# VHH binders against Type II restriction enzyme MthTI (mthTIR), part 6

Target 1, 281 residues: Type II restriction enzyme MthTI (mthTIR), of Methanothermobacter thermautotrophicus (Methanobacterium thermoformicicum) (p29565)
Amino acid sequence: MSNLLQAIMNIKSIQERNLGSYKGVQDSKNRMNQMGVTLEVFLKDAFCNTFDIENKDLVYSEYFSYLGNQNNPPDMILKGGDAVEVKKITGIKTSIQLNSSYPKSKLFVSDSRITEACKNCEDWEVKDIIYAIGTIPNRVLKLMFFVYGDCYAASPSIYQRIVEEVKGGLHSTGLEFSETNELGRINRVDPLGITDLRVRGMWIIKHPIKVFKNIIPPESIKNNNFNLIALMKAEKYKQFPKKDRKRIEAEDNIEVTDVKIKDPDNPAKLLDSVLVRYDEI

## First folded at step 1 (VHH)

Design B20 (framework vhh_7b18_3)
Fold by ESMFold2-Fast, scan of step 1:
Structure B20 (fold): chain B 281 residues (1-281), chain A 120 residues (1-120)
Amino acid sequence: as target 1 above (281 residues)
Amino acid sequence: QVQLVETGGGLVQPGGSLRLSCAASGFTVSSNYMGWARQVPGKGLEWVSYIYRGGSTEYQDSVKGRFTISRDNAKSTVYLQMNSLKPEDTAVYYCARYLDWGSSYAFDIWGQGTQVTVSS
């Protein structure tokens, strides 16, 4: 069994050896550049402790119940544990494009976007989801941010209501309307009938560095060679094995602090949370 | 025997439309993940669109709102409707069947490809 605390420890270990597969991380989705490893491979290695291992697939199968990709989410599910969605960006603090998928606070087995293979990978109804956001300027991993969805995304009803209101608004225009695999399309909106309006649900979410600036001051990130930050609710942190919590709390150069964040469903309410940081100067 | 045969490629002007067809034989289209991929001259292969077993669809960002993937189960055919074509869409388009391996996906059969050229 693996978990996020173990992955953080494994990342620290590889960083400190002055030999990191992270330096070979690629931006290519379909292996146009075969040099190095992808962010997805780096993260699988972090959960499995397989950075320096040949023939990793056998070990991966021991730790993951599901391995997906951007088109077949999520990117990975730990056996008996969390789902992980990987986001790669090239600029520090760049907003994250979620395309057609609204932000997920949790992964539900009823989600229409996941495959039957994902739904049946184990006996589950709901999983915590980690957004693993890597900032990789010039193919070098500079910032690795792990944020649990329930610290970051609102409940599904918030996003679903917006989708339904927009769809209702499109139908209420009285204009020519056609269905698409998105919100809709309104045809021939101009007097000459030469302009169509396509309405697509392209979700964008602020980088967690911008969202949580009050607990992660920008000056604490500037000029570091590498930053690792993980954010989770206090309740989630307590659910990790005691051995893993004790190990990470005792580890030199890892800071574990209690913080409060705004509730994504109600910004007037503060939630007890835990912030884990590992930084290389 | 399982096979995929693409048709419908050709020369179109920018802003034009084209419909690609993929005739499948030897298996049930609705029971498989199907998709279109393209190869731009001098560049690698890139996926364009998927249609999953349940009928949901996904698109590459550069074609969203312009391309529509669909299937006709009675004809065992997958389609790619391409609208508002751009010179950048010039490529050989391949129809492919994807196997769902649970933890991953793999192409198991490809068509021969059909050329789409967008120019005046």
Scores: ipSAE 0.000, ipTM 0.080, lowest interface PAE 24.4, mean pLDDT 79

Design B21 (framework vhh_7mjh_2)
Fold by ESMFold2-Fast, scan of step 1:
Structure B21 (fold): chain B 281 residues (1-281), chain A 124 residues (1-124)
Amino acid sequence: as target 1 above (281 residues)
Amino acid sequence: EVQLVESGGGLVQPGGSLRLSCAASGFTFSNYAMSWVRQAPGKGLEWIGRITYSGSTSYNPSLKSLVTISRDNSKNTLYLQMNSLRAEDTATYYCARETYYDLWKSGYSYFDYWGQGTTVTVSS
């Protein structure tokens, strides 16, 4: 059993060790870039504490009930714990393209996009989902943002309504259309039957740093060599083992603060939340 | 195993108010969005409104001033409050659990479990 608080502590430990080993002033200080690993491997190592372990795949099976990829989401499911979706971007404030998949506030076992292997990896119905968003300008990891889906994405009904309305509009034209891997295609729209219309569904969500700018001022990240930020509901934070909460709260150079965020389903309501920050200046 | 049981229906006079309840069992109620749907005699199904697992509500625009949906997750119960009832509101009322699948493949949210329904008759 692993969780996000343990992963944060493991990231801090490896990052600080790397700083202490520098023989001169260098631009890149992050472990991922120094080791030549992918963001996905870096995050698996963070949850497993396997940064320096050989043959990591053998150890991963002890901590994860499922390991997926972009075509077989989610990227990871912790045994008895959260799902993790990894997003890699190059700009600090670049919006995240989600393509054909609307933003998920939770991962449901009924989701048709997940494989049978994922559905059967555990006895589960719903899992909290963490978006692990790595900002990697010029191949260097500068910002690692962990945000729980229920802090960031609206409920499925919000996105579903838009899709249903658009599909209803396409069907109401009475024109021939064919099923695609996107929202739809309407065939032969002109009198000669030589023009098809393709409707591309591509969901785009603002970067969390833009969404939560009132609790994470942009100037606080500009000059740092590495920033780690995690955002979760207060109720979620309380559900982590007391040992892990006490450890992270006692840790030097990690800030744990109570904040309020707007409810993604109702911006008139505020949600009690916890912000965890670790910065290398 | 999953069960939804509606109650609170009956005969009411025009202009009256009524609160329907839906008792859920066999699943983690707080994790699911829920809807109310009605069917008048000889008519099709009409969606009334929904409530997300976080408590946010959405209503059929034709009905939003007449109904309020709420939930009590500690009691695994869904509610529909109806005010200013008219003869046209005579129908069987269903609660339903919502689920979603890949919108790009099949395109539809759907109700995977329904209650048996409770009948509301508005008559003087």
Scores: ipSAE 0.000, ipTM 0.147, lowest interface PAE 19.2, mean pLDDT 80

Design B22 (framework vhh_gocatamig_d2)
Fold by ESMFold2-Fast, scan of step 1:
Structure B22 (fold): chain B 281 residues (1-281), chain A 117 residues (1-117)
Amino acid sequence: as target 1 above (281 residues)
Amino acid sequence: EVQLVESGGGLVQPGGSLTLSCAASGFTFSYYALAWYRQAPGKKRELVAGISSGGSTVYMDSVKGRFTISRDNAKNSVYLQMNSLRAEDTAVYYCATRDWLSTYDYWGQGTLVTVSS
């Protein structure tokens, strides 16, 4: 089976090989930029170790139980493992748009926004979710940040409370109201009765560099050709196969560090976590 | 020292058959998945067939029903039986490890298969 630690090792391997093969400008050494591939394809290749093969779909089917998209989330589910949601950002200071979906700490099979194909891709009830956030200024991947949802997003009840409060406010207006999968619709708002208002929550979340600046100083990424950062709870790290943990801890130029982060549900509480970094200067 | 050594390549007529062999050493063979890749002139390397440590197989669409991958853990070997060969099958064929628990592949040096009249 594949997992995040294996993907990190594969990304390091392809980055180092490409750097060694180049004879030109520093800024052109990035694998993703050189190949002209999308971030989603780059990440599938990272989990499957398929960067150098043309017929990738055969291998993808061995590693993933589900492959989705923005309209059919999540972007991918590893067989027997984690869900992955891919986000593309052009700048480190830019907040991440989550569209109509509130931030997810975990992916639940009961989630109304996932398809039957996703619910039935394997026998599951809940999966850890990785936000795979690529920061790609001028089409060059400079920062690949993997953050587990439970380090980053609050529990669903926090966001659902906000949804219910907004719905309550809409109902209190006395306008003609209809239920939807979003916050709601207000029908026939104009005198001719030809305009409906669709009220849609558009969630945004701060870039993880801004959230975790106390453990990842922003200046530490400024001068590097490429940065890879992964953040997970210590308990999650222990669940990875011992072979993968031993491999990544022994790997040159990969730093594995115990850190503490604020609990997304209670900022007075600290969570034991593991930070994995690979930097290419 | 990890080694993968391919053999069995050569010149064959269209419609003919070849068996490629890959002998492995320097690692615990039974633990690894293995695959056959090929690269034709001017094209990228593509996956032809794969076999997991448990014996599950995968094939590219154009070779399904014609090629069969198998392994012999006692001999540390993986095989590709190629039947009904076509001109389009002409390529250098590579044996590679695909350890589902490992992040690195080991590659053989390749064996040339030419399908020509």
Scores: ipSAE 0.000, ipTM 0.105, lowest interface PAE 22.0, mean pLDDT 82

Design C01 (framework vhh_7mjh_2)
Fold by ESMFold2-Fast, scan of step 1:
Structure C01 (fold): chain B 281 residues (1-281), chain A 120 residues (1-120)
Amino acid sequence: as target 1 above (281 residues)
Amino acid sequence: EVQLVESGGGLVQPGGSLRLSCAASGFTFSDYYMSWVRQAPGKGLEWIGRIYSGGSTSYNPSLKSLVTISRDNSKNTLYLQMNSLRAEDTATYYCARVTYRTSYEYFDYWGQGTTVTVSS
């Protein structure tokens, strides 16, 4: 079984090994770039500890119950554990583009966007979801942010209510409406009747570094060669195996800090949370 | 019973175009990713590309400029459009159903194949 704490330890190990082996001019490129791998492969290797393995697919099948993609989410599901959604940004946009999918606080087996293969990959009803957001300016991974969905996204009812209100508003206008699985399609909006309007829900969520600036000051990441940040509820942290928690708390150059964040469903409430940081200067 | 039946193969002149079809039956076609794979005489299998249930595609980078994969879920049919065919494209072409279990993609059902010969 693998989990996020093990993945963090594995990332630290590979980053430090690469840096410690080089005795010449400092190279700003991280291990991922030096190995020529994608962010998704880097993260699979992190969960499986397969950075140095020749046949990775065999080991991947041992650790993951499902591997998906943008059209068949999520990108990964750990056996008996968390779902993982991978997001890559290059610094062109500060916010995360979610397109037609509203932000998920949890992954439910009833979700209409997941395939039967995903629903049947194991016996499950709900999984915690990790957003694994890699900031890769000029093809160099500078920030790896792991944030649990329930720290970041509101409950589904919040987003679904917005969808229904928009649909209701469109229907109340008396315009020609056609059936669609999008928010709406309004037919024949021009006098010649040759223009249709498609209304799509295209969701955008602020980068977690901006959301959590009160507990992660921007200056703390500005000049580091590599930053790893993980944010989870205190209750989630306590559910990790005691050995993994003891190991990460004892590890040099890893900070584990109790923090409070606003509840995504009610900003008047604070949630007890744990922040894990590994910074390579 | 799951069945995949390819058609549309045959003899083509170099530089020509050809469209292959794969008729699926015995399962809910719209729930599955589908792939095309080819095998040239005396050589191993070469993956061409896959199409997701919703129509998005992913291709072998070496073949991306030559091929287009599409599907019609209302007809339970998968297509492979090939353009600018060369002698090295001579092969048996297979459609295959993609499934995911225990963290890996595999092909659980294959068609019988259709042969494409590109003449000199």
Scores: ipSAE 0.000, ipTM 0.100, lowest interface PAE 20.3, mean pLDDT 81

Design C02 (framework vhh_7mjh_2)
Fold by ESMFold2-Fast, scan of step 1:
Structure C02 (fold): chain B 281 residues (1-281), chain A 120 residues (1-120)
Amino acid sequence: as target 1 above (281 residues)
Amino acid sequence: EVQLVESGGGLVQPGGSLRLSCAASGFTVSSNYMSWVRQAPGKGLEWIGRIYTSGSTSYNPSLKSLVTISRDNSKNTLYLQMNSLRAEDTATYYCAREYTVKTYSGFDYWGQGTTVTVSS
């Protein structure tokens, strides 16, 4: 059984091993880059502690109840635990593209965008979701940010409201509509009747480093080092096994800090949260 | 500070029409989703319909042909037009402001209600 605290410890271990092994070789410090693996594989290895194992699929099946992809979200679900959605970006200032899926504070089994295989991978109704955002400028992983959806995304009703308002606005135009999984498809919008309009929302969310700049000053992100940041509600942190919390709190070069963040549903309210940072020395 | 005051209720004969008003203070109705809800004597709450910030509307399918929701932004007032009233429409009618919190959507402010009695 794995969780985010174990994954953070495993990432630290592999990063420090690489640094020790490649003393004086600046361009080869990043483990993911050295292995030639994708961010998705790197993260699966982090949860399973399988970075140096040849036949990983057997171990993956022990730790994950579901493994998906961009077209079949989420990218992974830990057995009895969290869902994980992986985002790769190349620039430290770029926003996260969520395409047709609005930001998720939680993953619900009723979500129309997940497959029956995902819904039936275990007996579940709702899961916490982690956005695992890797910033990989010039093909080198520089920032690994784990943020729980409920720290970052508003409740589904906020986004569903805008969807319904857009749909209502489109229907109020008196134009011809056809059934679609998109926000709308409006037929024959031009005088010759030869142009159809498809309206599919593309959701974009600010990078969490921009959202949480008050607790993570941008200047604290060192361009030449690997940076790992994880953000979760205090209540979520308390739910991790005591052994994992004790281990990470005692770990050299990992800082565990109590912080307050704005409630995504009400910016006038502050939420007790925990920030975990590992900066490669 | 936020207040909703319904008016326009009363005794009406079967087949008649009635327009209820909901005057809002302390906020702007056009900036919020607004709903009408009713409660017949000894029954539960029944949602009638809403008006979105865009001005579009959605209705309880069982009532859609009988009601129209509108607003007057200059008066900060919400309206419910009811036609072809039946004895079954006898109820206390409330206007309510909608809110969203986490996975729950609901009503944060309600008026005191206005009573409509449909009887000959």
Scores: ipSAE 0.000, ipTM 0.159, lowest interface PAE 18.7, mean pLDDT 81

Design C03 (framework vhh_gocatamig_d2)
Fold by ESMFold2-Fast, scan of step 1:
Structure C03 (fold): chain B 281 residues (1-281), chain A 121 residues (1-121)
Amino acid sequence: as target 1 above (281 residues)
Amino acid sequence: EVQLVESGGGLVQPGGSLTLSCAASGFTFSDYALAWYRQAPGKKRELVAGITSGGSTVYMDSVKGRFTISRDNAKNSVYLQMNSLRAEDTAVYYCAATYRVEYTSGEYDYWGQGTLVTVSS
C-alpha cells in the first residue's frame, strides 16, 4: 500500500545527493526536468518508488486501482487509498485552472462525471482527494504542493448552486438549447443556423500559497531550492500508519507542524491541520 | 527453442466456463511475466489479464470478477479461468511472455499461436 507520507519520503530521496542511483541521469537534482518525464509520471514514481526500474506500468498497476487523465478524472487512485489530481503551472502564484470540473473536497463514487472504470476500480464509496500542484517555471520543478481537497474546496452544494443558477439564466434567454455535460449549448445562434455556442464552466481556484499565506509565509519559499509542502487535516494525518508518521517526523530537513486553517464551508471555524515541509539544503 | 502453446479454447454457451492453458518451453519460466491477450475480428489486440513473476495480477475491466489468471512455475504453465462468458468475449486468445515486467505495452519477447474461443448458442 502507498500513501502521501511515503511519496514525500521518496521525493526527498531522489532530491538528495544520492541521485546517481536513478537510471538515465546520475547527477540531476531535478529528475523530472532532466529525464524529460511528465509531472504525472514523476508523481506515480513517487508513490511507487519506481524511479530506477525498467518497467513502471506493471508496478503502477500494483499500487494504483485507477489511472486516469484530464478527460477521465482523477489522474490516479491509490489502492485502498486517496485519489490524486495533478495540476501543472508555470508561475508560483498562478491560479489553478480546474477546467469544466468545480473544486472537489472529496471524490464520491456517485459522481456522474467519473467513468464506470473509475467507479468499479475497487469497492469504494468516498475517497479523500489530493491536489498535487507542481510549479514548473522554465521546465524546472520548483514547488510541489500537496493539499487535500477538504482543506481547500467547499462542499459540492456551494458550486452546484452556482451551476444551477447559470443554467437557469441561459434557459431564460429563450434560445434553442441542447443537453450537455457542461453549462449549456445554444444552437443555431446566427441567421443561417450554422453556429452553435458551447458555454463551459471554467473553474479557477487560488493557488494554495495565496490561500494559506498565514501558515506559509511567502518569504519561506526559497527561489533557488526545491520546495515541497503538504497540507492535511490533523485527523487525516493520524490515519496514516504509525511507522510512516514516525519515519517522516524523524527525517532530517522535514518539518511536521500543527497549524489551524479556516474551514472552507465556514471561515468562522478553524480546523486542526498538519503542515509537512521539506526544505532542500 | 522457445515455444508457447495455448489450449482449452472452443465453443461455449453464454454463461458457460472455459479454462485456457499455455505451456511454455525454452526459457526460465519463473523469471518471466505472462499475459493473455485477445483479438476479435476487425479489432485490435487487447490485454485481458497479466501475471508477474512475483504473482501480482492485472485484469481488463470487463472481465474483472469473471476471469482469473494463475501460474504454475513447476509445470511452466499459465492459466486463464473464464466464468460467466458473454458473446463479446468471442476472440482468439493469445499467450505472451516477457522478461520485462511490462505486459501492457503489447511488445513481448514471445507469443503463442492463439486459441479460438466462441461464445454462442
Scores: ipSAE 0.000, ipTM 0.087, lowest interface PAE 22.9, mean pLDDT 80

Design C04 (framework vhh_gocatamig_d2)
Fold by ESMFold2-Fast, scan of step 1:
Structure C04 (fold): chain B 281 residues (1-281), chain A 117 residues (1-117)
Amino acid sequence: as target 1 above (281 residues)
Amino acid sequence: EVQLVESGGGLVQPGGSLTLSCAASGSIFSEYALAWYRQAPGKKRELVAGISSGGSTVYMDSVKGRFTISRDNAKNSVYLQMNSLRAEDTAVYYCAAKTWTIEYDYWGQGTLVTVSS
């Protein structure tokens, strides 16, 4: 069994051994057969402690119930544990593109975007989801940010309301409307009946370092060779095994601090949270 | 839906060679992790060789150095080159594919390999 606290410990270990940022982390799409590894592979290795293992796929099967990709989300599900969605960016604090899928605070088995293979990978109804956001300028991993969806995304009803209002607005035009998985499709909009209009929603969410600048000052990450930041609700932190919490709290050069963040559903309310930081200068 | 079709099995003498081929249809072949399993009479099915979407390979100890797994994404195919065959290699060989699960999602019907004089 693995979890985020174990992955953080494993990342610290490999970073200290390498005396710097893990080199060769790169875009999986464009550089699969080049020197180094992709961010997705780096993260699988972090959860499995397999950075130096030759037969990684055999070990991965012991730790993950599901391994996906952008077209078959999520990127991974830990056996009996969290779902993980991986995002690679090259610019510091570049906004995260979620495309046609609105931000998820949790992953539900009823989600229309996940496959039957994902739904049946184990007996589950809902999973916590981690957004694992890696900033990799010039093929060097500089910032690894783990943020739980329920700290970052609003509840589904917020986004679904927007979708419904947009669809309602399209219907109110009095044009011929077709049902679609997108926001709308309006057929035969021109006098000859030869033009259709397709309306697509493309979601973008601000980078967590912009969102949580009140607890993570931007200047605190500028001069570091590597920054690792993890953010979770206090309730989630307490759910990790005592041995893992005890280990990470005792670990040199890892800071575990109690912080308060704005509730994604109501910024007037504050949520008790835990911030974990490991920085290499 | 994915269909896997094996070919290349047959009778071969000890010390001989065979190449097994597995052709896949449907979806994104390049994203599959692919494997060859085998099952001999009265024995459990076992992993012989595997190749990830990124090209990393794994082999059963008894075939390491004798068998080579490879893939051709342009032809939607995976191959098992078997050299220095032994009587103990006699089995039905199965091609298997997965994209995102720990277990193989898709299986071929199998192809028989008999190593005998």
Scores: ipSAE 0.000, ipTM 0.119, lowest interface PAE 19.1, mean pLDDT 80

Design C05 (framework vhh_gocatamig_d2)
Fold by ESMFold2-Fast, scan of step 1:
Structure C05 (fold): chain B 281 residues (1-281), chain A 120 residues (1-120)
Amino acid sequence: as target 1 above (281 residues)
Amino acid sequence: EVQLVESGGGLVQPGGSLTLSCAASGFTFSSYELAWYRQAPGKKRELVAGIYSGGDTVYMDSVKGRFTISRDNAKNSVYLQMNSLRAEDTAVYYCATRYEVTYSTDYDYWGQGTLVTVSS
């Protein structure tokens, strides 16, 4: 069984071994860059500790109950543990595009957008979800941000209300709705009758660095270093095995800090949270 | 099109003061973050100070209380007031900018640098 704290430790181990091999080098050398793997494979290897294994699929099946993709979310579910959504970003941008699904604070088995294979991968009703956001300019992983959905996304009712209001507005114009991402279609909108408008729900969320800049100062993120940041509620951190928490707290170059964040459902309320940072020195 | 031009460097005695200026052109200055970096011979480039479009500032620990960054959006300029200078402040100082709402650690544009030498 694996969890986020173990994945962070595995990433640190690989990163520090690479640095220790190079004299006079100050720029980070990341395992993903050296192996030519995708971010998704890098993260699977982080959870499974399989960075140097040739036949990874056998080991993956021991640690994951579900492996998905962009069209069949989530990207992965740890056996008895969290769901993970992977987002890859290559350049300077202000926001992250989510596909047709609104931001998830939790993953519920009743969610209509997940497959039967996902619903039946194990006996579950709800899972915590991790957004794993990698910034990879020129194939080099510079920033790896793990944020739990309940620190970042509002409750489903907030997003569902917007969806229903948009559908209601479209319905009042005489439109018919599809059962997919398409909220409606308006035919022949131009004078020549040659343009149709398809209305699709495509959600955009601010990057967590922008959201949490008050607890993660921009100057603390260095261009020549690999940066790893993880954010979770204090109660989530306490649920990790005591052995994993003690291990990460004792590790050199890892800082575990109590912080307060705004409640995504009520910005007037603060939530007790834990910030984990690996600082490549 | 985009240009950053630093000025104000020179030789100064320990304990002295200098003001660096950076004149920017070719972009919408008010929407961009500006920063001062420095690089001493044989050492890596490091962030000294930064300023956001709204006026919020950040500083490297060793310069807090001694250096002040400021900006003038009407003149498309950023300044670094350096007081109580030390030999360890000797470096080439660079002006850098990036679009403020990005989440990247990379800076989009860099100036050519201005030399600051602190010696007696």
Scores: ipSAE 0.000, ipTM 0.108, lowest interface PAE 19.1, mean pLDDT 79

Design C06 (framework vhh_h_nbbcii10_fgla)
Fold by ESMFold2-Fast, scan of step 1:
Structure C06 (fold): chain B 281 residues (1-281), chain A 125 residues (1-125)
Amino acid sequence: as target 1 above (281 residues)
Amino acid sequence: QVQLVESGGGLVQPGGSLRLSCAASGFTFSTYKYEALGWFRQAPGQGLEAVAAISGSGGSTYYADSVKGRFTISRDNSKNTLYLQMNSLRAEDTAVYYCAAEYTYRVTSEDYDYWGQGTLVTVSS
């Protein structure tokens, strides 16, 4: 059994030793390589504490109920715990591209984008989702941001309303319209009826350091340092095992701070939250 | 130079009404330049709390549960001014009220928060 607090402790440990061997590379097919690993492998190792293990896949199967990829989301689900979606970017403030999937505040078992293997990996209805956003300029991990979806994304009804309004706009033209998992597919748009239009939306969400600049001063993020930031609701923090909370609060060079964030569904409301930071001193 | 200047605060009796204004300079109210405009308050001995927010050119409005139905946020883009109409005021509404803006340059997607100096509202008999 693993959780985000344990992963943060493990990342601190490896960061103090040497993160150079974990420079990000786009090679998701090399699961046995212990050097030059992908961000996804680095994060699996963080949750499992397997940075120095030769046979990682066996240990991974003990900690994760599901391991996916971009085409089969989410990237991982911890046994009895959270879902994790990994995003790799090269610019420190670059907005996150979510492709055809709107931002998720939670992962629901009814989600049409997840496989039957994912739906059946455990007996579950809903899971908290962590966006694990790694900033890797020149293949070196400089910023690791963990943000829970319910701190960051609005409820599904907000995004679904936009989808329905766009679809309604397309229908107002009287064009031949077919059902699709995208914003629209319009058949026979030209006079000869030989052209179909596929309307594929791509959702973009601002980087969490821009969203939470009131609690994460921009000047505290240094390009020449490693920065780890985790943001969660106070209620979520309280749900972690007491031993993990006590351990992280006692850890040197880790700051655990009570903060308030705007409610993603109502920016006039503030939510009690916990910010965890580890930076190179 | 971006500035937000609040006005309209003062002393009112319980059940009374007051309208706050926030004049913006250094940027123009438009969907290209900001994501949200809002009002925050800080009561004596308490922390900062959100009151109301409005987005876009006349946008969606959002309210804290404690003020919903009593307060109305609005904006006048031609005057570059944000308003908060406060009705049915209670002693608990006594606070310094701050205007805040999220400034977005859509081409670069950079966001900036700007805050006013605050205006005091006292609700007492």
Scores: ipSAE 0.000, ipTM 0.307, lowest interface PAE 16.3, mean pLDDT 79

